VH-VL binders against COMM domain-containing protein 3 (commd3). Designs and how they scored, part 24

Target 1, 195 residues: COMM domain-containing protein 3 (commd3), of Dictyostelium discoideum (Social amoeba) (q54qk4)
Amino acid sequence: MNLSEDVLKGIETLSDEKLINDSVFKHIIDTCFLVILKKKTESDLFDNKAVSSVDTIALKQTFSAFIVFILESMKINYDQSSISDLLEEHKLSSSRIDFISNYFKEYRVAIRKHLSVTNFHFPHIIDVNWRLDLFMKSNAVEKLNTPVYLINLTTEQEENVKGKVQFAATLDQLQDLVFKLRDAQKQIERSSIKS
Short names: E, the ipSAE of ESMFold2; O, the ipSAE of OpenDDE; V2, 0.75 times the mean of E and O plus 0.25 times the DockQ between their complexes.

## First folded at step 18 (VH-VL; framework fv_olinvacimab)

Design F02 (from B01 with heavy chain T103E; at its last look DockQ between E and O 0.55; V2 from the best seeds 0.00; counts 0 for: pae E 9.9 > 2)
Fold by OpenDDE, look of step 18:
Parts: C-alpha cells; sequence; structure tokens
Structure F02 (fold): chain C 195 residues (1-195), chain A 118 residues (1-118), chain B 107 residues (1-107)
C-alpha cells in the first residue's frame, strides 16, 4: 500500500503511548471511523477531555493520517494480516492493533458503502469552462506577455451546494495538468476493470 | 486449490490434552489469520481463538483462554491448537478456518472429531 | 454478551424461496456473514459482509441486513440447499459470534 510519509508518520504517532495514552488512542480511532461513516464530525475529536493533553496540531495530523489509512486500506481491500503487519511495522502494540482490527471487522461494509457513494469531503467537478486571456497582468503569473488560460471549475460538494475554483495557467502548465489528468484517468480505468 | 487439512480424530480421557494440526496449502500461509472453531454435537459453532501466522500473535475466547494454546509452524504452513484439561463437554468437531477482511471465514478445514470419555 | 438468534428450522418446497433470519440488537450496523453446513461437512461461506457472494455461490443466494435483522434469502431452492445455516458477526465484546443455526429442510 502506497501511503505517504505523512500518513505513515501519523500511524507511528499512534504507537507513542506517552503522547497518545490509551484513552486518547481509543477516542481517535473511534472518532476516525465514525467520521468516515458521517456519524461524527472532525470537531468531535476535540470533545473529549482526554485529548486536551495532546498538542492540537499533532492530534489533527494523526487523525487525518489515520482516516487516510482507513480509507486506503478499504479501497485496496487489505486483509487482516496485512493491516496488522503494517501497524506492527509502525510499532503499535498488540493491544492497539487488536483494537484497530476490531473496528475494521465491524465497520468494513459501512465504510465501503460510503466510499462507493461519496468522495468524502472533496467536491466533485461538475463543469469546466475556460477562456484565453492575452492581456491579463496577474501577479501570480511570473511570465510577462504569455497568454494565460483562465480555467473555471464548477464543483459540487453536497446536493445543491455549488462551488467554483478559478485559476490561471500558461499553455505549458495546462499541458502538464492535462497530462496528469490523463494519467489519473488511466488509473481510474484500471481500477474499474479490477473491480 | 486452497485448502486446510486437519489431523485425524482423537480420543482422550478427561484431564488429558489434545493437540490438533491444520496444514494450509494453495495460498500464502502468513497472509491470513488462522482461527479455530469448534462444534459440539447438535450445537452451534463456537469460536475458540485466532493467530497471526506471520507474527504469532494470538487472541482467545475468554472461555478457553486458560486451556487453549494456538501456535504455528510457518515453515510447514501449519497451525496448531492445543486444548488442555479436557472435559466431556469438550467433545466436538474442531475446525480450523482462515479469516480475511474481505471474505470472513472463507476456507475451512475438514474438521477433527475429539471425543473425551472416561 | 452479544447474541444472534435464528429460527431453529425453515421448511421450503423445491423451487420456492427460503428466508433465514438472524436477529441481533442493531445488527444492521454490523457485518453479517453466512455459512452453510451440510450434514457431516465443514461450514461453507455463502455470504459475507451482508450481501457479498463468494465465487461459486449461485446468484439465487442473496443477503440483506437492516435494523435488528439480517436475512439470507435462497430463491429457487434445490434439494442440495438442505443444510444448517449460521449467521456470524464480529462484536466488540463477544468477538466472533455465531447464530443459533437454522436447519433448512427441502420438502
Amino acid sequence: as target 1 above (195 residues)
Amino acid sequence: QMQLVQSGAEVKKPGASVKLSCKASGYTFTTYYMHWVRQAPGQRLEWMGEINPSKGRTNYNEKFKSRVTITVDKSASTAYMELSSLRSEDTAVYYCARWSFDEAFDIWGQGTLVTVSS
Amino acid sequence: NFMLTQPPSVSVSPGKTARITCRGDNIGSKSVHWYQQRPGQAPVLVMYYDSDRPSGIPERFSGSNSGNTATLTISGVEAGDEADYYCQVWDKSSRYVFGTGTKVTVL
């Protein structure tokens, strides 16, 4: 499983019993799963008195990392042993591994259902428009006198909640973006075939 | 073909111990947790315990924790279950089964009958 | 302790539909697995995580789980479907819990 260094670091933080005591640990794990299941919000992470002893930034990072871990694990259908081995590799105790494993056993179906129907907190792009601006002097564009494309993305986060993302890009930047998007598309197609 | 092959039937006296084996083939032994589940005659399935074959980590049903020991020989792709202080109530068919987060208990051994009688 | 309750027996005529229920408190929030056990044989996984069907299991087997009841449905029942069926869940307190079992008889 290709987890980022930040995610792995977050997982490792869960092994630190001095920083993350058992109460805090259980709360983090519970909250992560319930947030994924839309039963709690991120703000609920701070509603436990036990977390007051933990640095807020560290707590948030650990929380976020573990959410990613859960989601990625479910995405690739990690088996019990693989999850346990990964956690052990990151120095979690047997007790904590068991605790986490139990949550996976209990909530796997629900998590997968949610994964299939929602992009979590990421908005979906529902429309794209663009225009060429030949004269735009933007402080954000380092290159003077280069045609700039203005891209407008219409996004939808929730039903009937629309957002807009606007950005400017040079031709080269746009080409790079297209390349990356095509790559992503290929990956999606591959994933769809395997499912 | 993926399969679990268990050792043969056992007849034991009360107070004795029994050690059963479960040999895995057709898959990577260390990838799946191995479980032991028993079934007394006419009764439901009862979970006894599990082991991570890769690390040897175990979890047991509290009911059996004091009497059961689950081990593995990775080189032989074999799991073992030893039950001590046998009682007549321990008469049952004992199954090994692998567990995956994807497919629950998807592979079972053929079962081993253990008879405890005076 | 978490408990799963199944009807002791279900009788069904060939070609008809059998429904096997598994009841537990808020079982709908848990993942339910089902096993078929023919006489003298080991259990066989026939449904996992409520409604996922293992390879080799006919489409006439389906599963659902909501509220306090999970259900294994066998449509077009055949003589070979005669068996004991067990539901199973994971529980935080009881760990791996099996139902009481249901004997399906094909008339």
Scores: ipSAE 0.020, ipTM 0.637, lowest interface PAE 3.5, mean pLDDT 88
Fold by ESMFold2, look of step 18:
Structure F02 (fold): chain C 195 residues (1-195), chain A 118 residues (1-118), chain B 107 residues (1-107)
Amino acid sequence: as target 1 above (195 residues)
Amino acid sequence: QMQLVQSGAEVKKPGASVKLSCKASGYTFTTYYMHWVRQAPGQRLEWMGEINPSKGRTNYNEKFKSRVTITVDKSASTAYMELSSLRSEDTAVYYCARWSFDEAFDIWGQGTLVTVSS
Amino acid sequence: NFMLTQPPSVSVSPGKTARITCRGDNIGSKSVHWYQQRPGQAPVLVMYYDSDRPSGIPERFSGSNSGNTATLTISGVEAGDEADYYCQVWDKSSRYVFGTGTKVTVL
């Protein structure tokens, strides 16, 4: 399993019972699985009264991180013990691990069927836009007023089938992302030359 | 060759306990949940419980929860199931089985007959 | 409690098609797995996730699942297919649930 530090941090946020109580936790997990199945949208997560006490940026980061976790687990066919062990390593309680594991058991095949309809094509990024924003300490989980870039990726899986990926990142996180994408491109070029 | 090899048949009196073993080989024991499933004569398969061999976390069928204990010995790649306060209704063949997200219960032990008679 | 019901028996002539049904409330939203059990033997997985075939299981075994019914279909039935067949699902309330079982007899 290869997950970025930001994704792992977002997953670990699900262990913080003071920030994310059990009802909020269950709502986040349920919404993540149903968004992948296109039965809910991201607005269902943010407009629900259960999450109103949670910082919006932290919620979006955690939601996005867990979606990545689900999709990567499907990609590599990560087994139940390995999923449970990874979640425990990142401080989730046994009750929360069990809840997540139940969702994998229930929805694994539905997600696989849904994804296979796209002919195994990954979404392509066709547009990027972004803006810089500032956040006040009084309404955020962050310690400092830290500039944050709000990134919007427009994707396309099939002709005329559009998607959108939104996330927040600091300048340092964006620079790390760019470096990793360049490294991945070099590895792809190296593999094609050796074939 | 992946396989699960179970301990031999047992004959017990009502009120006694039985502890069955299930030794795994040919795969990484700690990466798959191990389950116990029983089948009374002429009846359907009945799930009893599961264990994460890596961390020892168990989940039991509520019907058996007060009487069943599932454990593992990681170094021996062996799972155990102990059933206490045996009754005549516990006469059954007991199977261990591996669960895989990809292939469900894809590997079964040969079964262990437990007979409970006065 | 999630419940799976199967017909007690199905008789089929050699070379014909056996259809083994497994009924449950909205079972089409679940993944259905199928096991073959010959007399005195352990169960053997013959179908998983509705329609996926394990390595070593002949292509004449197929599966489907929609609505309230999942079906295991065995075409070109052979004497070696005579066995008990169990469907199985995972359910968040009842956990691992097995069907009532169907005895397939090849006459």
Scores: ipSAE 0.006, ipTM 0.564, lowest interface PAE 9.9, mean pLDDT 82
ESMFold2 (binder alone), look of step 18: mean pLDDT 95; pTM 0.961

Design F03 (from B01 with heavy chain S100T; at its last look DockQ between E and O 0.20; V2 from the best seeds 0.00; counts 0 for: pae O 2.8 > 2, placed apart)
Fold by OpenDDE, look of step 18:
Structure F03 (fold): chain C 195 residues (1-195), chain A 118 residues (1-118), chain B 107 residues (1-107)
Amino acid sequence: as target 1 above (195 residues)
Amino acid sequence: QMQLVQSGAEVKKPGASVKLSCKASGYTFTTYYMHWVRQAPGQRLEWMGEINPSKGRTNYNEKFKSRVTITVDKSASTAYMELSSLRSEDTAVYYCARWTFDTAFDIWGQGTLVTVSS
Amino acid sequence: NFMLTQPPSVSVSPGKTARITCRGDNIGSKSVHWYQQRPGQAPVLVMYYDSDRPSGIPERFSGSNSGNTATLTISGVEAGDEADYYCQVWDKSSRYVFGTGTKVTVL
């Protein structure tokens, strides 16, 4: 299964018993599944007092990562052994693996049913536009002109539902993005060959 | 052929203990959880407990938790279930069955009749 | 405790369709599995995850699950289909739960 590094890191975070104690762990897992099933919202993640001990950013990242993990696992109909192996690879204890597995036992079909729901689908990029812009920072002593690329992505989530994503990037940032996109493309190609 | 073969019928007195065996063959023993399910005469199936053969971790039905012990011998691909403090109500056919996400209880043993009588 | 309720019995003529229901609160959100148990035999998995059919099970067996009811459907019922049928789910509170069982009689 092709999971991003960020997702894998999030999964690994769940193995850190010091950072994520058992109470927090259980809450995160429960909330993730229930959010996917539209029984809870992301805000519910913070309703448990136990999570107060965890950095908010870390908690959100872990939460998001695990949601992706669940969805991707179910999308490809991942079996128990594969799920367990992946979790073990990322150093989760047997107890925690079993806990997660139990949720899959209960909610597997329900989650798969929700995979077709539009809110869990990422929009597709259908168009890309860019322009070069100049950002000038001036102070009393120095003026710095930094070239920046403004990128506009046109997205489509559903038929005739278009969105736009706009961001600015330096040349270096853009190069990095291109590199990562190319890498992703290669991975897709590899996956297509195997299927 | 994948199969689970259980030990033979048992007759016990109240208060005694019984230990049943379930030998797996035809598949990787440690890949599937092993469960014990019983069925009293004319009654529904009742889950007793499970064990992860790879890790030895167990979960029990609370109803039996104080009396049941499930173990495995990985070298023999055999699971065991010991039930203590037997009562007449424990008279039933006891099944072992393997389980995963993917297959539920897809393979069952032939069952073992345990009769508890004075 | 999570409970699964099945009709005690279903009678069907050969060649007709038998429908066995399994009711539970919001069972449609759970994965339902079905087992066939002939007299004096061990249970046999005949349906898993609502509608997936194990290898060796005839196509005349089908399953559905929605709302509060899961259904095992046996079309073209044969004498050999006479058995007890159990639905089963996993529940976080009750763990592995079996239905009350339905005796299918082929008339």
Scores: ipSAE 0.137, ipTM 0.670, lowest interface PAE 2.8, mean pLDDT 89
Fold by ESMFold2, look of step 18:
Structure F03 (fold): chain C 195 residues (1-195), chain A 118 residues (1-118), chain B 107 residues (1-107)
Amino acid sequence: as target 1 above (195 residues)
Amino acid sequence: QMQLVQSGAEVKKPGASVKLSCKASGYTFTTYYMHWVRQAPGQRLEWMGEINPSKGRTNYNEKFKSRVTITVDKSASTAYMELSSLRSEDTAVYYCARWTFDTAFDIWGQGTLVTVSS
Amino acid sequence: NFMLTQPPSVSVSPGKTARITCRGDNIGSKSVHWYQQRPGQAPVLVMYYDSDRPSGIPERFSGSNSGNTATLTISGVEAGDEADYYCQVWDKSSRYVFGTGTKVTVL
């Protein structure tokens, strides 16, 4: 599995039951799976009383990390033992591992079908806006001084249908994204050049 | 060719225990949760419990939790289920089955009949 | 406790269509799996995630799930389809729940 250390640390934040209580945990997991299915949006993550006690940047980082985890586990066909072992290695409790496993039991096939349809018609990016912010707050007593980038992508599909994609990323996560985008660009360039 | 092969039929008296085996072949044993499901004569299938064969973590149906123990031997690709304090109501066929996120219970053992009688 | 109820039997003539229902509260929000069990044999998966067919199962087997009812449909029924059929879901409180079972008889 190709998870960066930052993604794994974001997943490990789900193990801190003082920062992420059970109500918040369940809301994050539910929202991650349903956002991938286009049944919820990232704004639904924040439109819930349960998450009001959690630092916004930490919440976005954990949410983004778990979405990456779901998608990578689909890509490599991890099943229940592999997922459970990884989550246990990052100190999630048995009850939280069981809760996550149940979401895979319910949604894994639906997500795979959704992704196969989505790959047919990709929206293209027409604008990028970002800012650097410091991760200064958490539910911990210590100061956390972790820089993050808040990224806003404006997308456009056929017929001038516009969309927005918002996410937060550490420098390492952003570099990984840029690397993967460059690989995708090279593949497109090879496909468009024919003799 | 993926297969689950179970141990042979057992006859037990009330109060005894039984330990059944389920040997997997044709796939990586430690990748998928193994389950035990029973079926009393003429009745529906009833889930008993599951194990992560990689690390040995178990979850049990509350009905059986005090009496059931599921274990694995990774080197033998074999799961075991032990049911203690047997009652006549425990007379059933006991199946092992593999669960996958993609295909649910896609492989079942042939079943082991356990008869509990005086 | 989450419950799945099936009719105890369904009779169908060869070449006709058998419809096996599985009822549960809001079952349409869950993924439903179906197993065929011939007498004295282990269950065999015949449908998963409502409508996906495993390799080796004829395409005359199909499935649907909405509202409070999931249905396994067997078109062009053959004598070899005579068996017990069980639906199954995952439920957060009751875990792995099997239906009451339906005996399909081919007359």
Scores: ipSAE 0.545, ipTM 0.820, lowest interface PAE 2.3, mean pLDDT 86
ESMFold2 (binder alone), look of step 18: mean pLDDT 95; pTM 0.958

Design F04 (from B01 with light chain S94K; at its last look DockQ between E and O 0.20; V2 from the best seeds 0.00; counts 0 for: placed apart)
Fold by OpenDDE, look of step 18:
Structure F04 (fold): chain C 195 residues (1-195), chain A 118 residues (1-118), chain B 107 residues (1-107)
Amino acid sequence: as target 1 above (195 residues)
Amino acid sequence: QMQLVQSGAEVKKPGASVKLSCKASGYTFTTYYMHWVRQAPGQRLEWMGEINPSKGRTNYNEKFKSRVTITVDKSASTAYMELSSLRSEDTAVYYCARWSFDTAFDIWGQGTLVTVSS
Amino acid sequence: NFMLTQPPSVSVSPGKTARITCRGDNIGSKSVHWYQQRPGQAPVLVMYYDSDRPSGIPERFSGSNSGNTATLTISGVEAGDEADYYCQVWDKSKRYVFGTGTKVTVL
């Protein structure tokens, strides 16, 4: 399974018993599965007092990572051994692996049924616009006078639900992005031919 | 051929203990969980407990937790179930069954009749 | 307290379709497995994860699960299909739970 580094890092975070104590761990796992099953919302992640001890950003990243892990695992219909091996590889204890496994025992089919749910799909980019920003950015230490491009992406998550993503990038960064996008496109094309 | 072969029938007195065996063959013993499920005459299947043969971790039905012990001998690819303080109500056919996320209980032993009588 | 309830018996004529139901609260959100047990024999897995058929099981066996009811359907019933059928799920409160069982009689 090809998981991003960020996802893997998030999984590994779940192995840190100091950062993520058992209470928080259980809550995260429970919430992830229930969110996927549309029984809870992401906001419910913060409704447990136990999570107050965890950095909010870290918590959100871990949550998101694990959601991806669950969805990807079920998408490819990962078996028990594969799931366990991956989690073990990322240093989760046997107890925590067992805990996670129990959720898969119960909800495997349900999760797979929800794989096509729009809420878990990435929004589609439907429009792109950009402009050059010539403004100098200065921080306390350095003044940077590099041309920056402001990119605006119009996205569509659901029918008639549009979003916007804005980011700034240098020319080099944009070139890198384009390269990666082209690569992704090629991969998609290859996959479509094989299916 | 993948199979589970269980030990023979047992007759026990109330209060005694029984230890059943289940020998696995034809597959990697440590890859599947081993479970014990019993069935009293005319009754439904009842889960007793499980063991991860690789790690030795067990989980039990709360109903039996105080009386049941599941173990494995990895070298012999054999699982064991010991039930103590036997009662007449424990008269049943006892099955071992392998389990995984992928296959549920896809292989069962032939069953072992345990009769508890005074 | 999570329970799986099955009809105690289903009678069907040869060549007809038998439907065995398994009811449980929100069972549609759970993975349901089915086992066939002929008289004097060990259970045999005939359906897993609601609708997946193990190797060796005829196509006339099918499964569905939605809402509060899972169903094992046996089309073109044969004499050899006469058996007890058990549904099974995993539940966080009870772990592995078997249904009450359904005796299928081929008339």
Scores: ipSAE 0.336, ipTM 0.719, lowest interface PAE 1.2, mean pLDDT 89
Fold by ESMFold2, look of step 18:
Structure F04 (fold): chain C 195 residues (1-195), chain A 118 residues (1-118), chain B 107 residues (1-107)
Amino acid sequence: as target 1 above (195 residues)
Amino acid sequence: QMQLVQSGAEVKKPGASVKLSCKASGYTFTTYYMHWVRQAPGQRLEWMGEINPSKGRTNYNEKFKSRVTITVDKSASTAYMELSSLRSEDTAVYYCARWSFDTAFDIWGQGTLVTVSS
Amino acid sequence: NFMLTQPPSVSVSPGKTARITCRGDNIGSKSVHWYQQRPGQAPVLVMYYDSDRPSGIPERFSGSNSGNTATLTISGVEAGDEADYYCQVWDKSKRYVFGTGTKVTVL
């Protein structure tokens, strides 16, 4: 499985039982699976009194990381042993691994059918903007006072159909993203000239 | 062709133990949980336990937890189930089966009859 | 706690329809899987996730699940359909739960 270090760190956050108690953990997992099925939205992540104990940036990063994990595990056809082993490697307890496995047992086929039926075309990015924010209300997060960039991508999926993609990134995460995109661009340029 | 091949029938006395084997072929053994399910004569299927064959972590049906042990040999792509302190009520056909998140119990072994009699 | 109840038997004439029910509290919120077991043989998956059919299972096999009842339906029943049929769900408390089984007899 090809998961970025940032995605893996987000998954490891789910192992921190002091930061993410069981009530918050179950809410995050439930929301991740149901957002992919379009039965919930990202705003539902914050509609739970207990999540106020977790800083907003860490919560969104963990939520986004776990969605990526779900989708990648389905793309490469991981089953229960492979998923369990990866989660154990990243310090999740057996009870939390079992809880996640239960959601795969319930929703994996529904998600696969949903994604197969959706005629998904990749949106084209036509604009980017950002703002810098300082996270100061974080509790029990190592990155206190770390600058965070809130990135907005304006997309166009079909003629004149516009959308927005928003995410949060630290400077390190943003630099990594930029370098990976530049490297991918160079690989595409090399492929087109070596035809 | 994906298949599970089990060891042959056993005849045991009460109080003995039995250890059954289940060899997998045609798929990656360490990707899927392996299960043991039994069926006494004329009765329904009864789940006994499961194992993650990659790391050996098990979960057991509480009814059998004190007497059942499930293990694997990864290099042989083989799972084992040992049932101790056998009683006549343990006379049954024992199946291994693979669980897939996509298709449930989609592969079953042929079954192993264990007969416990005095 | 959670359990699945099936009728002990269903008799059906060749060419007619057999309906095999599986009852459980709020079973409609769970995914139901079905297995066919011929005498002396291992179970064979014939339906999974309520209504999905494995490769090689004829279209005359269909499934539904709502409320407290899941149903496996076999239309155009043939002699070769004579077998025991088991429903199964995964349950958080009891894990892998099988139904009581239904013997389908083709008369």
Scores: ipSAE 0.562, ipTM 0.824, lowest interface PAE 2.0, mean pLDDT 85
ESMFold2 (binder alone), look of step 18: mean pLDDT 95; pTM 0.960

Design F05 (from B01 with light chain Y49W R53K; at its last look DockQ between E and O 0.21; V2 from the best seeds 0.00; counts 0 for: pae O 4.2 > 2, placed apart)
Fold by OpenDDE, look of step 18:
Structure F05 (fold): chain C 195 residues (1-195), chain A 118 residues (1-118), chain B 107 residues (1-107)
Amino acid sequence: as target 1 above (195 residues)
Amino acid sequence: QMQLVQSGAEVKKPGASVKLSCKASGYTFTTYYMHWVRQAPGQRLEWMGEINPSKGRTNYNEKFKSRVTITVDKSASTAYMELSSLRSEDTAVYYCARWSFDTAFDIWGQGTLVTVSS
Amino acid sequence: NFMLTQPPSVSVSPGKTARITCRGDNIGSKSVHWYQQRPGQAPVLVMYWDSDKPSGIPERFSGSNSGNTATLTISGVEAGDEADYYCQVWDKSSRYVFGTGTKVTVL
């Protein structure tokens, strides 16, 4: 299964018994499955007092990573052995693996049913192309006759299923986007340091 | 052909122990969990326990946890189930069955009759 | 403890449709599997993941699962379909749970 490094790192975080004690671990796992099943929301992750001991960013990252793991696993119909092996590879204890496996046993069909009717997956950006367009009038741009950059993102939803996202942006808009992305990156880095 | 072949019928006295075997062939033994399920005469199927042949990890039905031990010999592709402190109510046909998330119990042994009588 | 309840028996004439129900609380959110057991034989998987058929199982077998009831449907029933049928799920409290079983009699 092709999981991002960030997702794998999030899974590995679940192996850290000092950072994620058993109570927090169980809560995270339970909440992830129930959020996917639309029985809980992400905000419910913070309803347990036990999570107060964990950095909020780290907690969110771990939560999100595990959500992706569950969804991807179910999307490809990952078998029991493969799930267990992957978790073992990322140093989860037998007890925690068993705990997670039990949730898959219980909710596998439900999750797959949900996946069939709702898309929880975001496409991955696999390529970026851009060009400068000096003549394009964009409705999204307030200023007329300003240079606009045409951005083409190639995305992949599933293996060999590619999509395209195209948008136009001024330099200022792009700078703003880059700033926000960098900010997000910094937050991720901070989470990684604290984990 | 994928198959599970179990050991032969057993007759035991109350208080004794019985150890049954289940030999797998036709598939990768360590890829599937091995389970033991029993069925008393005229009764429903009852799950006893499971083992991951690759890791040796076991889970048991709480009802049998104190009396049942499931093991494997990977080199022989064989699973074992030992049930101790036998009682008359343990009289049943005992099945081994392989299991996965994908296919549930898709292969079963032929069953082994265990009779417990004084 | 999680329980699965099945009717003890279903009688059906040849060529007709048999429906075997399996009831459990919110069973629709679980993976339901079905096993056929002929007299003196080991169980045989006939349906898994609610509606998927193993290889070799006739198309006249179908499965559904929603709400509190899973159903195994056998259309065009044949004499060879006479057997006990068990539903099965995994539950966090009871682990692997089998239904009470349904004896299908072909009249």
Scores: ipSAE 0.027, ipTM 0.588, lowest interface PAE 4.2, mean pLDDT 88
Fold by ESMFold2, look of step 18:
Structure F05 (fold): chain C 195 residues (1-195), chain A 118 residues (1-118), chain B 107 residues (1-107)
Amino acid sequence: as target 1 above (195 residues)
Amino acid sequence: QMQLVQSGAEVKKPGASVKLSCKASGYTFTTYYMHWVRQAPGQRLEWMGEINPSKGRTNYNEKFKSRVTITVDKSASTAYMELSSLRSEDTAVYYCARWSFDTAFDIWGQGTLVTVSS
Amino acid sequence: NFMLTQPPSVSVSPGKTARITCRGDNIGSKSVHWYQQRPGQAPVLVMYWDSDKPSGIPERFSGSNSGNTATLTISGVEAGDEADYYCQVWDKSSRYVFGTGTKVTVL
């Protein structure tokens, strides 16, 4: 499995029981799985009074990292031993590893079926626009000043069905996205030639 | 062909121990948790415990926790289950089985009969 | 603890339909797996995740799960379907729970 250092750092944050107590930990895991199933949203992560005492940056980084972990583990068909070994390697306790394993037992097939339907009806990007804004992410004590690009992808799944995908990215994140898209394009071109 | 092959039948006295083996072939042994499940004559299947064959970490059914030990020899692709302080009610067929997140208990061993009699 | 109850037996004529029920409190919120066990043999997975079939299981096997009852249905029953059938769920507190078993007799 090839995970970025930021993803691995975010996963390892789940092992810090002083920063992420058990109540917060369970909430993060539950929200990650249900967001992938579109049964919750990112706002549900912050709609819990226990998380108000937790560093907002660490909370969001860990949440995002664990979503990437779930999706990557499913892409490569990791099963329980492989997932447990990776989490143990990154210092998660046996009880936290077991909790995560139980969520895979509960939700992995549902997520796989959901992703298969989504891939079958994958929307096509038909337009891209962006703007540069000053973005500030407030928390109880800390203010963040970050220039970001707001990216809007206009999609079309059927002739009369339009959609939007909107996200924010720093310049560094946008450069990384461009690199990953170029790499994905090369893989698609290889598949077309080889087939 | 994926399969689990178990050791042969055993006859034991009350108070003895038994150690059963389960050899896996046809799949990557260290990717999936291995389980032990027993079935007394005419009774339902009963889960006993599991092991991560890669790291050796176990979880046991509380009913058996004080008497059961599950271990692995990775180089032999073999799991073991030891049950101590045997009683007559431990007379059963003991199965090993693989759990997959995707397909549940999709591979079972042929079973090992353990008979406990005085 | 979570419990699963099945009828002890079901008798069915060849070519007819056998319905094997598995009852548990709110079992419809869980995923149900089914195993066939012939006399003296190990269990064989015949249904998982309520209604998915392993390769090699005939299309006449089907499954459903709603409310407090999951059902394994065998249409066009053949003599070779005579066996014990067990339902099974995973539960967060009771872990791997098996049903009481149903003997299907083809008469």
Scores: ipSAE 0.510, ipTM 0.807, lowest interface PAE 2.5, mean pLDDT 85
ESMFold2 (binder alone), look of step 18: mean pLDDT 95; pTM 0.961

